# Ledger of designs, part 246: miniprotein binders against b1l550

Target 1, 279 residues: b1l550
Amino acid sequence: MRLPEELLERARDIHSEAPSHRIKLDRVGSFGLKVPVEFKGFLLLAEADVWVSLPEGRRGVDLSRQVEAIYELSNPPKDPFSLCREAAISLLEKLNYADSSGVSIRFDAPLQDGESLKYYGVEISSIASDEIINKIRVEILGMTACPCTAELIRAYKSSEIAATHTQRSLGILEVSTKAEHPDPDKLASIIERAMSSPLRTYTKRPDEGGLVIRSLSNARLAEDVVREMIHLFLEEFGHLPEDTHILAAVRSMESVHMHDIYAERSFSLDEIRKEISSH
Key: E = the ipSAE of ESMFold2; O = the ipSAE of OpenDDE; V2 = 0.75 times the mean of E and O plus 0.25 times the DockQ between their complexes.

## First folded at step 19 (miniprotein)

Design yb18 (at its last look DockQ between E and O 0.95; V2 from the best seeds 0.80)
Fold by OpenDDE base, look of step 19:
Structure yb18 (fold): chain B 279 residues (1-279), chain A 89 residues (1-89)
Amino acid sequence: as target 1 above (279 residues)
Amino acid sequence: SEFTVEAEINGVRIRIEAEVDGKEIRITVTIEKDGRRIRFMYVITDPEKLEKYLEEIERIIKMFGVDPEEVKRLIEEARRLAEEILERL
């Protein structure tokens, strides 16, 4: 059922009214939208959040216009990075009372693993005002082997390759920059290379044995993983603007404990370069 | 700045500025309309990225109600100048 359009002449525009309390809101929008995106030849259904700021003198946001803005840009499906940036800008243009806008898009990104697929988690965001800031968060699972237990067993049995406990660890890279979103596959690769070994969706017995041996020969603390992630990030992405902000983190789901081990470092490119140069 | 391309079309001021940083080109786009300014940037490392982001910039500028043919001319000028820089890097 659709109400007659002539009712709009008699009805108050509630959104344009003055609020009872003149307070600016930072974000008002629709969360949990589903939008199609094209990524590496895959058509994916992503989750999206869209929002704008609301000035103190306006009661509400035109939510329908926000939804229209992202879906107009989503047909035909395009890459999620351009969609994010374009939608953030479109929101500011369409909702002229807003001084800022934002878009966030989340999905599992496919990653080739031999004849099978694995994945990493991606959250892409763009925040627009006088300038645009692009943010990307990549999360991927890897495997870590504990060097402390390995050293104890080495001392006990005098073995060249010591047994140790292994666990799944979640590596996280979050990058905020005035440039375009960094390549998520490169970010995922940095995280995997910082671990003792990658995970595999499908393994044959020889491959599984090799994977475990690699982990044992490359045992790393959670702290080692974070430092290695930062090192590899600087090698690959040192060309980004100096005000680019990075969060590097790891959550190790320790197999000998009921709890996880967590380590992180937050920094700007300028800050970390100064730190390294001081040594 | 290696180059600056500017246009004013129907009250919308557009500026595309390129700077060289090592082996990369930074392209900064500024759009001004009705007293509002939006600025965004790309880092260009290869011709494929250049084309991709020029196409995106073209789409973005069109959102502001600018004549498509005028936008196309602006983008073509920026492309030519950026390609000349990339060939020298």
Scores: ipSAE 0.813, ipTM 0.935, lowest interface PAE 0.6, mean pLDDT 93
Fold by ESMFold2, look of step 19:
Structure yb18 (fold): chain B 279 residues (1-279), chain A 89 residues (1-89)
Amino acid sequence: as target 1 above (279 residues)
Amino acid sequence: SEFTVEAEINGVRIRIEAEVDGKEIRITVTIEKDGRRIRFMYVITDPEKLEKYLEEIERIIKMFGVDPEEVKRLIEEARRLAEEILERL
């Protein structure tokens, strides 16, 4: 049922009233919106959150205008990174009482894997105020091979037997910067290259053998994976603003243990350069 | 900065600034309307990225309810200057 339009003339505008308790709110918004996006030729269904700050003197937020800000930009579907940045700015323009806005978009990114696809997790956000902060988190699985067990097995026979346990490891890169979002494929590539080898959707015998040989010849501790992620990140993205913040982490689901191994490092570009140059 | 392009359109002040960092152009956009300032940045390495982000900048500026022909003129001036820089690099 649609109510008569005439009621709008008599009804209080609840949202514009002062609240009973004058308390500023940091995030008021709509979460779990389904938005279509176009990513590298793929049409994907992403999940988005949109929000604004709410000043202490305003009782409520115009939720329809928030949803409008992102849906107007998402039809027809377009690049999720442009959508994220543009929607954050649109929110501030449409909801001029807010001093900040935010948009988050989450999707599984397809990545070419031979004749098939594999997927990795992407979450991006843009937080707008007097400046725009763009954040991207990439998570992708790879393979690691334990160098400790490899050395023990080598010593066991004194022969050149290259064997050790291998396992899936989840690599994480999270970047917060004033520049545009880094390319998620480059971040995923950095993570995979830091590991012993990439994982495949499926392999045929020659390819499977190659992955195993690569993993055994490139055995790495979780700590080494994180350090390599940082090294490769600096090589690719060292030009970003100096106050860009990065988290590099790996969670290794060790095949011979009942528990996971975890390593991480967070840093700003300025901080890590000082650390490296001191050696 | 290597260049600065400014305009005021329908009471909205727009400033596009460029800096060179190695082989990259850093473009900073500042939009001021009704006492509020919004600033955002791009780091551009090649002509395809330059065109993509200039189109995004144009769309963003037009959100502020300004004359689209004046915005187009502003973006075209920024494009010309930025392309000269990229060609030099």
Scores: ipSAE 0.693, ipTM 0.902, lowest interface PAE 1.4, mean pLDDT 88
ESMFold2 (binder alone), look of step 19: mean pLDDT 86; pTM 0.853

Design yb19 (at its last look DockQ between E and O 0.97; V2 from the best seeds 0.83)
Fold by ESMFold2, look of step 19:
Structure yb19 (fold): chain B 279 residues (1-279), chain A 89 residues (1-89)
Amino acid sequence: as target 1 above (279 residues)
Amino acid sequence: SEFTVEAEINGVRIRIEAEVNGKEIRITVTIEKDGRRIRFMYVITDPEKLEKYLEEIERIIKLFGVDPEEVKRLIEEARRLAEEILERL
């Protein structure tokens, strides 16, 4: 049932009132929206959050206008990065009482894996105010082989056994920049290349044997993976603005332990260049 | 900067600036409406990315409710200048 529109003349506009406590809010929005996006030829259903700041003198935000803003731009479905940047600006323009807006979009990105597909996690955001800040987080699983155990086994009976424990490790790159979002496939590639070996959707015995041998030949501590991720990132993305901020991390689900190992480094491009040039 | 293209369309001031840094073009867009300013940038090293982002810039400017034909002319001028720079790199 649709209520008579003339009731709008008699009803209070609750949102435009002053609140009883005049406190500015940083993020007021609609979270968990489902939004269609087009990524590298795939039509995906992404999860999106949208928000704006709310000034101290305004009781509520026009939530329907927030939802309208992103859905207007998502029909027809388009590139999630363009959608994210455009929606953040649209929100700020449409809700002119806000001094900042934000959009985040999350999806699983398909990635070619031989004759099959695998995936990695992507979360992007754009925060607009007097400037726009774009953030992307990529998470992808890889394989690591422990070099400490490999060395111990090598020393046992003069290395007649070539073995170590291997495990899944989650690699993370998070980039915050004033430039456009970096290509997520390149970030995922950096993470995989830093690992001992990629994970495969499936393998046959000869391929599996090769994968294990590759892992043993590239044994890596979690710390090594993080350092390699940083090195590879700088080769690919050193051109980004100097104040670009990066977090590189690995969470290794160690197969011989009841707990995980975690390694992390955050830095700006300016900071890391100074650090490297001092050595 | 290597170039600056500026226009005022329906009370909205738009500025597109380009700077060269190494083998890349950094394009900065500033949009001002009703005393509010927003600034964003792209870092571009190839013509395919340039075309994609100029189309995005056009869509963003149109969000401010301005004459789309004037926006199109502004973007076409920026494209010409930016393509000339990319050819020199």
Scores: ipSAE 0.745, ipTM 0.916, lowest interface PAE 1.2, mean pLDDT 89
Fold by OpenDDE base, look of step 19:
Structure yb19 (fold): chain B 279 residues (1-279), chain A 89 residues (1-89)
Amino acid sequence: as target 1 above (279 residues)
Amino acid sequence: SEFTVEAEINGVRIRIEAEVNGKEIRITVTIEKDGRRIRFMYVITDPEKLEKYLEEIERIIKLFGVDPEEVKRLIEEARRLAEEILERL
């Protein structure tokens, strides 16, 4: 059922009214939208959030216009990075009372693993005002082997390759920059290379044995993983603007404990370069 | 800056500025309409990225309701100048 359009002449525009309390809101929008995106030859259904700021003198946001803005840009499906940036800008243009806008898009990114697929988690965001800031968060699982237990067993049995406990660890890279979103596959690769070994969706016995041996020969603390992630990030992405902000983190789901081990470092490119140069 | 391309189309002022940083080109786009300014940037490392982001810039400028043919001319000028820089890097 659709109400007659002539009712709009008699009805108050509630959104444009003055609020009872004149307070600016930072974000008002629609969360949990589903939008199609094209990524590496895959058509994916992503989750999206869209929002704008609301000035103190306006009661509400035109939510329908926000939804229209992102879906107009989503047909035909395109890469999620351009969609994010274009939609953030479109929101500011369409909702001219807003001084800022934002878009966030989340999905599992496919990653080739031999004849099978594995994945990493991606959250892409763009925040627009006088300038645009692009943010990307990549999360991927890897495997870590504990060097402390390995050293104890080595000392006990005098073995070249010591047994140790292994666990799944979640690596996280979050990058905020005035440039375009960094390549998520490269970010995922940095995280995997910082671990003792990658995870595999499908393994044959020889491959599984090799994977474990690699982990044992490359045992790393959670702290080691974070430092390695930062080192590899600087090698690959040192060309980004100096005000680019990075969060590097790891959550190790320790197999000998009931709890996880967590380590992180937050920094700007300028800050970390100064730190390294001081040594 | 290595180059600056500017146009005013139907009251929308557009500026595309390129700067060289090592082996990379930074392209900064500024759009001004009705007293509002939006600025965004790309880091270009290869011709494929250049084309991709020029196409995106073209789409973004069109969101402001400007004449498509004028936008196309602006982008073509920026492309030519950027390609000349990339060939020298």
Scores: ipSAE 0.825, ipTM 0.939, lowest interface PAE 0.6, mean pLDDT 93
ESMFold2 (binder alone), look of step 19: mean pLDDT 86; pTM 0.855

Design yb2 (at its last look DockQ between E and O 0.97; V2 from the best seeds 0.82)
Fold by ESMFold2, look of step 19:
Structure yb2 (fold): chain B 279 residues (1-279), chain A 89 residues (1-89)
Amino acid sequence: as target 1 above (279 residues)
Amino acid sequence: SEFTVEAEINGVRIRIEVEVNGKEIRITVTIEKDGRRIRFMYVITDPEKLAKYLEEIERIIKMFGVDPEEVKRLIEEVRRLIEEILERL
């Protein structure tokens, strides 16, 4: 049973008191919330974090208000990107003592893969203060084939026998911008097109052979995969604000090594354009 | 082409700045209430998404405790002006 409302009149408002140690906190919130979202006709159960800043003069955050902000917006389920942006602003408006607010939402996005589905990782966030900054990270697996080993084998065995080591590689694009979140499917597509070949949920023998042959004919260094990601990103998203920040990276789980190979580049749109135009 | 629509609804000041360059629509929204300012933007390259983002902007402005009918009229005015510009292009 619910306690009587009249108890509120007698109880101290702990949250609004000053703390014993007057220290500002950057992030105070509720983490690991389960929220429903609708993405491309799928109803997904996403995981969300919500937080606000807490000024040095306030003892605690109204935790029920911050959880309420995202749950009110998530019923009925809606687009996770709209939810993320709207919740960040709602938090800042509802918790007026905060300098900033933040929301992150994580889910596995479905992607059509022939007759079946595969999934790639999506994490989005929105940070609100006097401006809102939207961030999206996409991670998707692909296949890479080593061009160095392919060339050695060609020289040794002639071009009639094509071979090299192939491996799974995780491609990463992370975008931070003042504009709305970029389309995750377009980011995933950029990553896959930069790889030697996509990975499939399942294949039959002729299709497996085709994927391997495709990867051999499109062998790429991890470094070149990152460069191709950047090239394709600029073609698709060059219209974003000039201070948009991007991270492009590949982690290759090299089949002939006991360790991973990693390549990355961070840049702003302004920075990379100046770099490219100098050549 | 560009335009700005400003309104004050229930003590909340709202500014919507729109720039249309060919197929690109840039919308910047500034909301000010009780000395607090927040500014956010959209860079729309697919005009089919315009209605979706205007509805999002309407929902965001309503969060500030303003008359929803006045917000609806503001957003409709912005939509009409954008559509007029796009029709000329």
Scores: ipSAE 0.727, ipTM 0.915, lowest interface PAE 1.3, mean pLDDT 88
Fold by OpenDDE base, look of step 19:
Structure yb2 (fold): chain B 279 residues (1-279), chain A 89 residues (1-89)
Amino acid sequence: as target 1 above (279 residues)
Amino acid sequence: SEFTVEAEINGVRIRIEVEVNGKEIRITVTIEKDGRRIRFMYVITDPEKLAKYLEEIERIIKMFGVDPEEVKRLIEEVRRLIEEILERL
């Protein structure tokens, strides 16, 4: 049922009224929208959040206009990075009372694994004001083998390849930049290469054996993984603006403990370059 | 190599700054309308992505109510100037 449009002449515009308390809000919007996106030839249903700032003199945000802004841009489906950037800008243009806007898009990205698929988690964000900042977070599971236990077993049995405990580890790269969003597949690859081995969705027994042997021969602490991620990131993405901010982290789901091991480093490209040059 | 293209279309001021350093293309776009400024940037290391991002810039500028044909001409000028630089390298 649609109410008569003539009611708009008689009804107060509640959103444009002065609030009872004149306080600016940083983010007001719709969270948990579902939007179609095209990614590497896949049509995916992503989750999206859209928001704008609200000035102290306005009671509410026109939420319908926010929703319209992102859905207009999502038909036909496009890449989620362009959608994110364009929607953030569109929000500021459509909601002229806002001094800032933001869009976040989340989905599982498909990654080819032989004849099967694996995946990594992606969260893409764009925040628009006088400038646009783009943020991407990539999370992918890998495998780590413990070098400490390996060394103990090597000392005990004098074996060429020492047995050790292995576990799943979640690698995280979060990048905030004034440039466009970095390539998520490259970020995922950096994380996988920083671990002892990647995970496989489907493997035959010979391949499984090879995967485990690779892990044992490339045993790494959680700390090693983070440092390797940073090193590989600098090689691939050193061209980004110097004020680009990075979080590199790993959460190792240790197989011998009930708790996880966590390591991280937060840095800007300028900061880390200065640190490395000082050695 | 660097260049700047500026246009004023229907009261919207557009500035596109391009820096080419080897195979790296940095594009900074500034749009000014009704006293508001928005700036955004691309750092392109893969020449194949240039077309994609120029198309995106075109779409973004159009959101500000600018004449589509004038925007198209502006972007084509930027494309041409970039290509001329790349051919000299």
Scores: ipSAE 0.823, ipTM 0.938, lowest interface PAE 0.6, mean pLDDT 93
ESMFold2 (binder alone), look of step 19: mean pLDDT 85; pTM 0.844

Design yb20 (at its last look DockQ between E and O 0.92; V2 from the best seeds 0.79)
Fold by ESMFold2, look of step 19:
Structure yb20 (fold): chain B 279 residues (1-279), chain A 89 residues (1-89)
Amino acid sequence: as target 1 above (279 residues)
Amino acid sequence: SEYTVEAEINGVRIRIEVEVDGKEIRITVTIEKDGRRIRFMYVITDPEKLAKYLEEIERIIKMFGVDPEEVKRLIEEARRLAEEILERL
């Protein structure tokens, strides 16, 4: 049932009233929206959150206008990065009482893996106020091989056994910048290249053996993976604004332990350049 | 090289700044409406993406209730300037 629209003239506009307690709110929004997106020719179902700030003098947010802002831009489905940036600005324009707005979009990104696909996690956001800050987080699994165990086994069986424990490791790159969102495939590539070997969706025994041999030839501590991720990031994205912030991290699911190992570094581009130039 | 394209359309002030250095294109857009200013940027290292992001900028400017034909002309002006600079390099 649809109520008569003539009631709008008689009803109070509750949202525009002053609240009983004049307290600003940082985020008022709609979370967990399902939004269709188009990514590299794939139609994906993403999850989105939208919000705005609410000034102390305004009782409520028109939540239907928030949802409208992202859904009208998502029909027909389009690139999630453009959608994220455009929706954040649309929210701020549509809800003129807010001093900031935000949009986040989460999806699994397809990546070509020989004759098949694999997927990695992507979460993007755009926060709009006087300026726009764009953030992307990429998570992808790879394989690491322990160099400490490899060296002990080499010393013990110098001609007979090349072995160490290998495990799945989750690599994380998170970038916050005034520029447009970095290409997630490039971020994923940086993470995979920093590890001992990539993980594959499907291999046959000769290819599987080659993958393991590659990982043994590139044995790396979790700390080394993080350092290599930073090095490769600077090569690819050194052009971003100097105040761009990065988190590089690895969570290693150690095959011989019941617990995980974690390493991370956060930095801005100007900070890390000064650090490496001081040597 | 730095170039600026400015317009005022239906009371909305729009500024597009294009900085070209080698193969890097930096585009900064400032939109002012009713005393509010919104600024965003793109740092394009692949010149073939220039058209894509100019289309995004056009869509964003149109959100502010301005004449679409004047926005289209503004965007084409920015495109010509950016492309002319890139051709000389």
Scores: ipSAE 0.704, ipTM 0.901, lowest interface PAE 1.3, mean pLDDT 88
Fold by OpenDDE base, look of step 19:
Structure yb20 (fold): chain B 279 residues (1-279), chain A 89 residues (1-89)
Amino acid sequence: as target 1 above (279 residues)
Amino acid sequence: SEYTVEAEINGVRIRIEVEVDGKEIRITVTIEKDGRRIRFMYVITDPEKLAKYLEEIERIIKMFGVDPEEVKRLIEEARRLAEEILERL
């Protein structure tokens, strides 16, 4: 049932009214939208959040306009990075009472693994005000082998390749920059290369054995992984603006403990360059 | 070297700044309309990305109600400047 449009002339515009309490809100929007995106030749259904700020003098946000803004830009499906940036800007233009806007898009990114697929998690965000800040978070699983146990066993057995415990570890890179979003495949590659070995969706027995031996030969602490991630990030993305902020982190699901090991470093490119140059 | 393209079209002021830093091109876009300013930036290390980002900038500027032909002219000017710089690198 659709109400007669003539009723709109008689109805108060509730959203434009003054609120009972004049308080600005930072974010008002629609969360958990599903939008189609094109990524590396895949058509994916991504989850999206859209929001704007609300001034103290306005009771509510026109939520329908927010939803329309992102769906207009999603047809035909496009890359999620352009969609994110364009939608954030479109929200500010369409909702002229807002001083800031934001868009977040989340999906599992396909990654080729021989004849099969593996994946990494990605969240892309753009926050628009007087300036636009782009944020990307990449999460991918790898394998780590413990060097401490390996050293103990090596000392005990006098073996060149010592047995050690291995575990699944989650690597995280989060980048916030005034530039465009960094390439997520490159970020995922940095994380995998910082681990003892990558994970494989499918392995034959010889390949599995080789993967484990590779991990044992490249044993790393969670701390080693984070430092390696930072090193590799600087080599690949050192060209980004100096005020670019990075979070590098690892959560190791340690196989000998009931708890996880966690390590992180948060830094700007300027800060980390000064730190490295001081040594 | 810094190159700037500027235009004011129907009350919308557009500035496109092209900066060269070593082997990288930085494109900074500033749009001013009705007392609001929006600024965003691209760092281009791969010439193949230049076309993609220029197309995006074109779409973004059009959202502000600027005449499509005027926007196209601005983008073409920015493209020429960026390409001339890339050829020198």
Scores: ipSAE 0.796, ipTM 0.925, lowest interface PAE 0.6, mean pLDDT 92
ESMFold2 (binder alone), look of step 19: mean pLDDT 78; pTM 0.744

Design yb21 (at its last look DockQ between E and O 0.99; V2 from the best seeds 0.83)
Fold by OpenDDE base, look of step 19:
Structure yb21 (fold): chain B 279 residues (1-279), chain A 89 residues (1-89)
Amino acid sequence: as target 1 above (279 residues)
Amino acid sequence: SEFTVEAEINGVRIRIEVEVDGKEIRITVTIEKDGRRIRFMYVITDPEKLAKYLEEIERIIKMFGADPEEVKRLIEEVRRLIEEILERL
């Protein structure tokens, strides 16, 4: 049932009223929207959050306009990065009382693994005000082999390739930049290359053996993984603005312990370059 | 090499600043309308992506109510100037 539009003449515009308490809000919006996106030839259903700031003199946000803004841009489906940036700007244009806006889009990105698929997690965001800041978070699972146990076994058995415990590890790269969102496949590749080996969705016995041998031959601490991620990131993305902020992290689901090992470094490109040059 | 293109279309002021360093193209766009300013940037290292991002910039400018045909001409001018620089390298 649709109410008669004539009622709008009689009803107060609640959203435009002065609030009981004049306080600015940083984010007001709709969270958990589902939007179609096109990514690498796949049509995906992504989760999206949209928000704007609310000035102290306005009681509420026009939420319908926020929802309309992102769905207008999502039909036909487009790449999620363009959608994110365009939607953030559209929100500011459509909701002129807001001094800032934001969009976040989350999905699992397909990654080719031989004849099968694996995936990595992606969360992209754009925050718009006088300037636009783009953020991307990539998470992908890999495998690590422990070098400490390997060294103990090597010393004990005098083996060229020492046995050691292996575990799944979650690698994380989060990048915030004034440039466009960095390529997520490249970020995922950096994480995988920083670990002892990638994971495989499907393995035949010879392939599985090779994967494990590779991991054993490339044993790494969680700390090693993070440092390698940073090194590889600088090689691939050193062209980004110097004020670009990066979080590199790994969570190792240790197979010999009940708990996880975690390591991280937060830095700007300018900061880390100065650090490396000082050595 | 660097250049700046400026235009005013239907009360929308647009500034596009381009810096080309080898194969790297940096594009900074500033849009001003009704006292509001928005600035955003691209750093393009893959020439194949240039067309995509120029199209995005075109769509964004149109969102502010600028005449579509004038915006199209503006973006085509920017494209031409970039291509001329790239051909000289």
Scores: ipSAE 0.814, ipTM 0.934, lowest interface PAE 0.6, mean pLDDT 93
Fold by ESMFold2, look of step 19:
Structure yb21 (fold): chain B 279 residues (1-279), chain A 89 residues (1-89)
Amino acid sequence: as target 1 above (279 residues)
Amino acid sequence: SEFTVEAEINGVRIRIEVEVDGKEIRITVTIEKDGRRIRFMYVITDPEKLAKYLEEIERIIKMFGADPEEVKRLIEEVRRLIEEILERL
């Protein structure tokens, strides 16, 4: 049922009233929206959150305008990074009482894996105020091999047997910058190159052997994977603003342990360059 | 190499600062309307993406109510200046 339009003129505008308790809210929004996106030729269904700040003098948010900001831009489906940045700005323009806005978009990104596809996790956000901060988090599984066990086995038999335990490891790169979002495929590539070997969605027995042998030949501590991720990141993205913040991390699901190994480092580009140049 | 383009279109004040260093193009955009200021930037290292980001900037400026044809001309001027600098390198 559609109510008569003249009622809109008589009804209180509840959202524009002052609240009984004048307290600013940092994030008021709609979370878990389904949004179609186009990523590198693939049509994907993403999950999005949108929000704005709410000043102490305003009782509520115009929720329909808030949702409108992202849905208008998502039809037809487009690049999720452009969508994220544009929607954050649109929120501020549409909701003039807010001093900040935010949009986050989550999707599984396809990555070519031989004759098939695999997927890795991507979450992006854009937070707009006087400036816009763009954040991207990429998570991708790879394979690591323990160098300590490999060395012990080598020493025990006085041979070139490169045997050790291997396990799945989750690599994480998170980047917060004033520049546009980094390409997630490049971030995923950095993570995979830092590990002992990539994981495959499907392999045949000869390929399985080769993958394991490659992993054993590139045995790396979780700490070294993180260091390599940082090195490769600087080569690819050293051009970003100096105050760009990065988190590099690895969680290794050790096959011979009841617990995971975790290593991480957070830094700004300025900070890490000073650290490296001192060595 | 560096240039700045400023415009006011339908009460929307736009400032586009561009720095070109080799193939690296830094674009900083400031939009002011009705007391609201928004500043954002791009660091373009792949020249194939230049057109994409300039179109995104055009769409963002139009969100503030600036006349689409004037915004298009502004963006075309910025693109022309960038391309001239790149040709001299």
Scores: ipSAE 0.746, ipTM 0.921, lowest interface PAE 1.1, mean pLDDT 87
ESMFold2 (binder alone), look of step 19: mean pLDDT 87; pTM 0.866

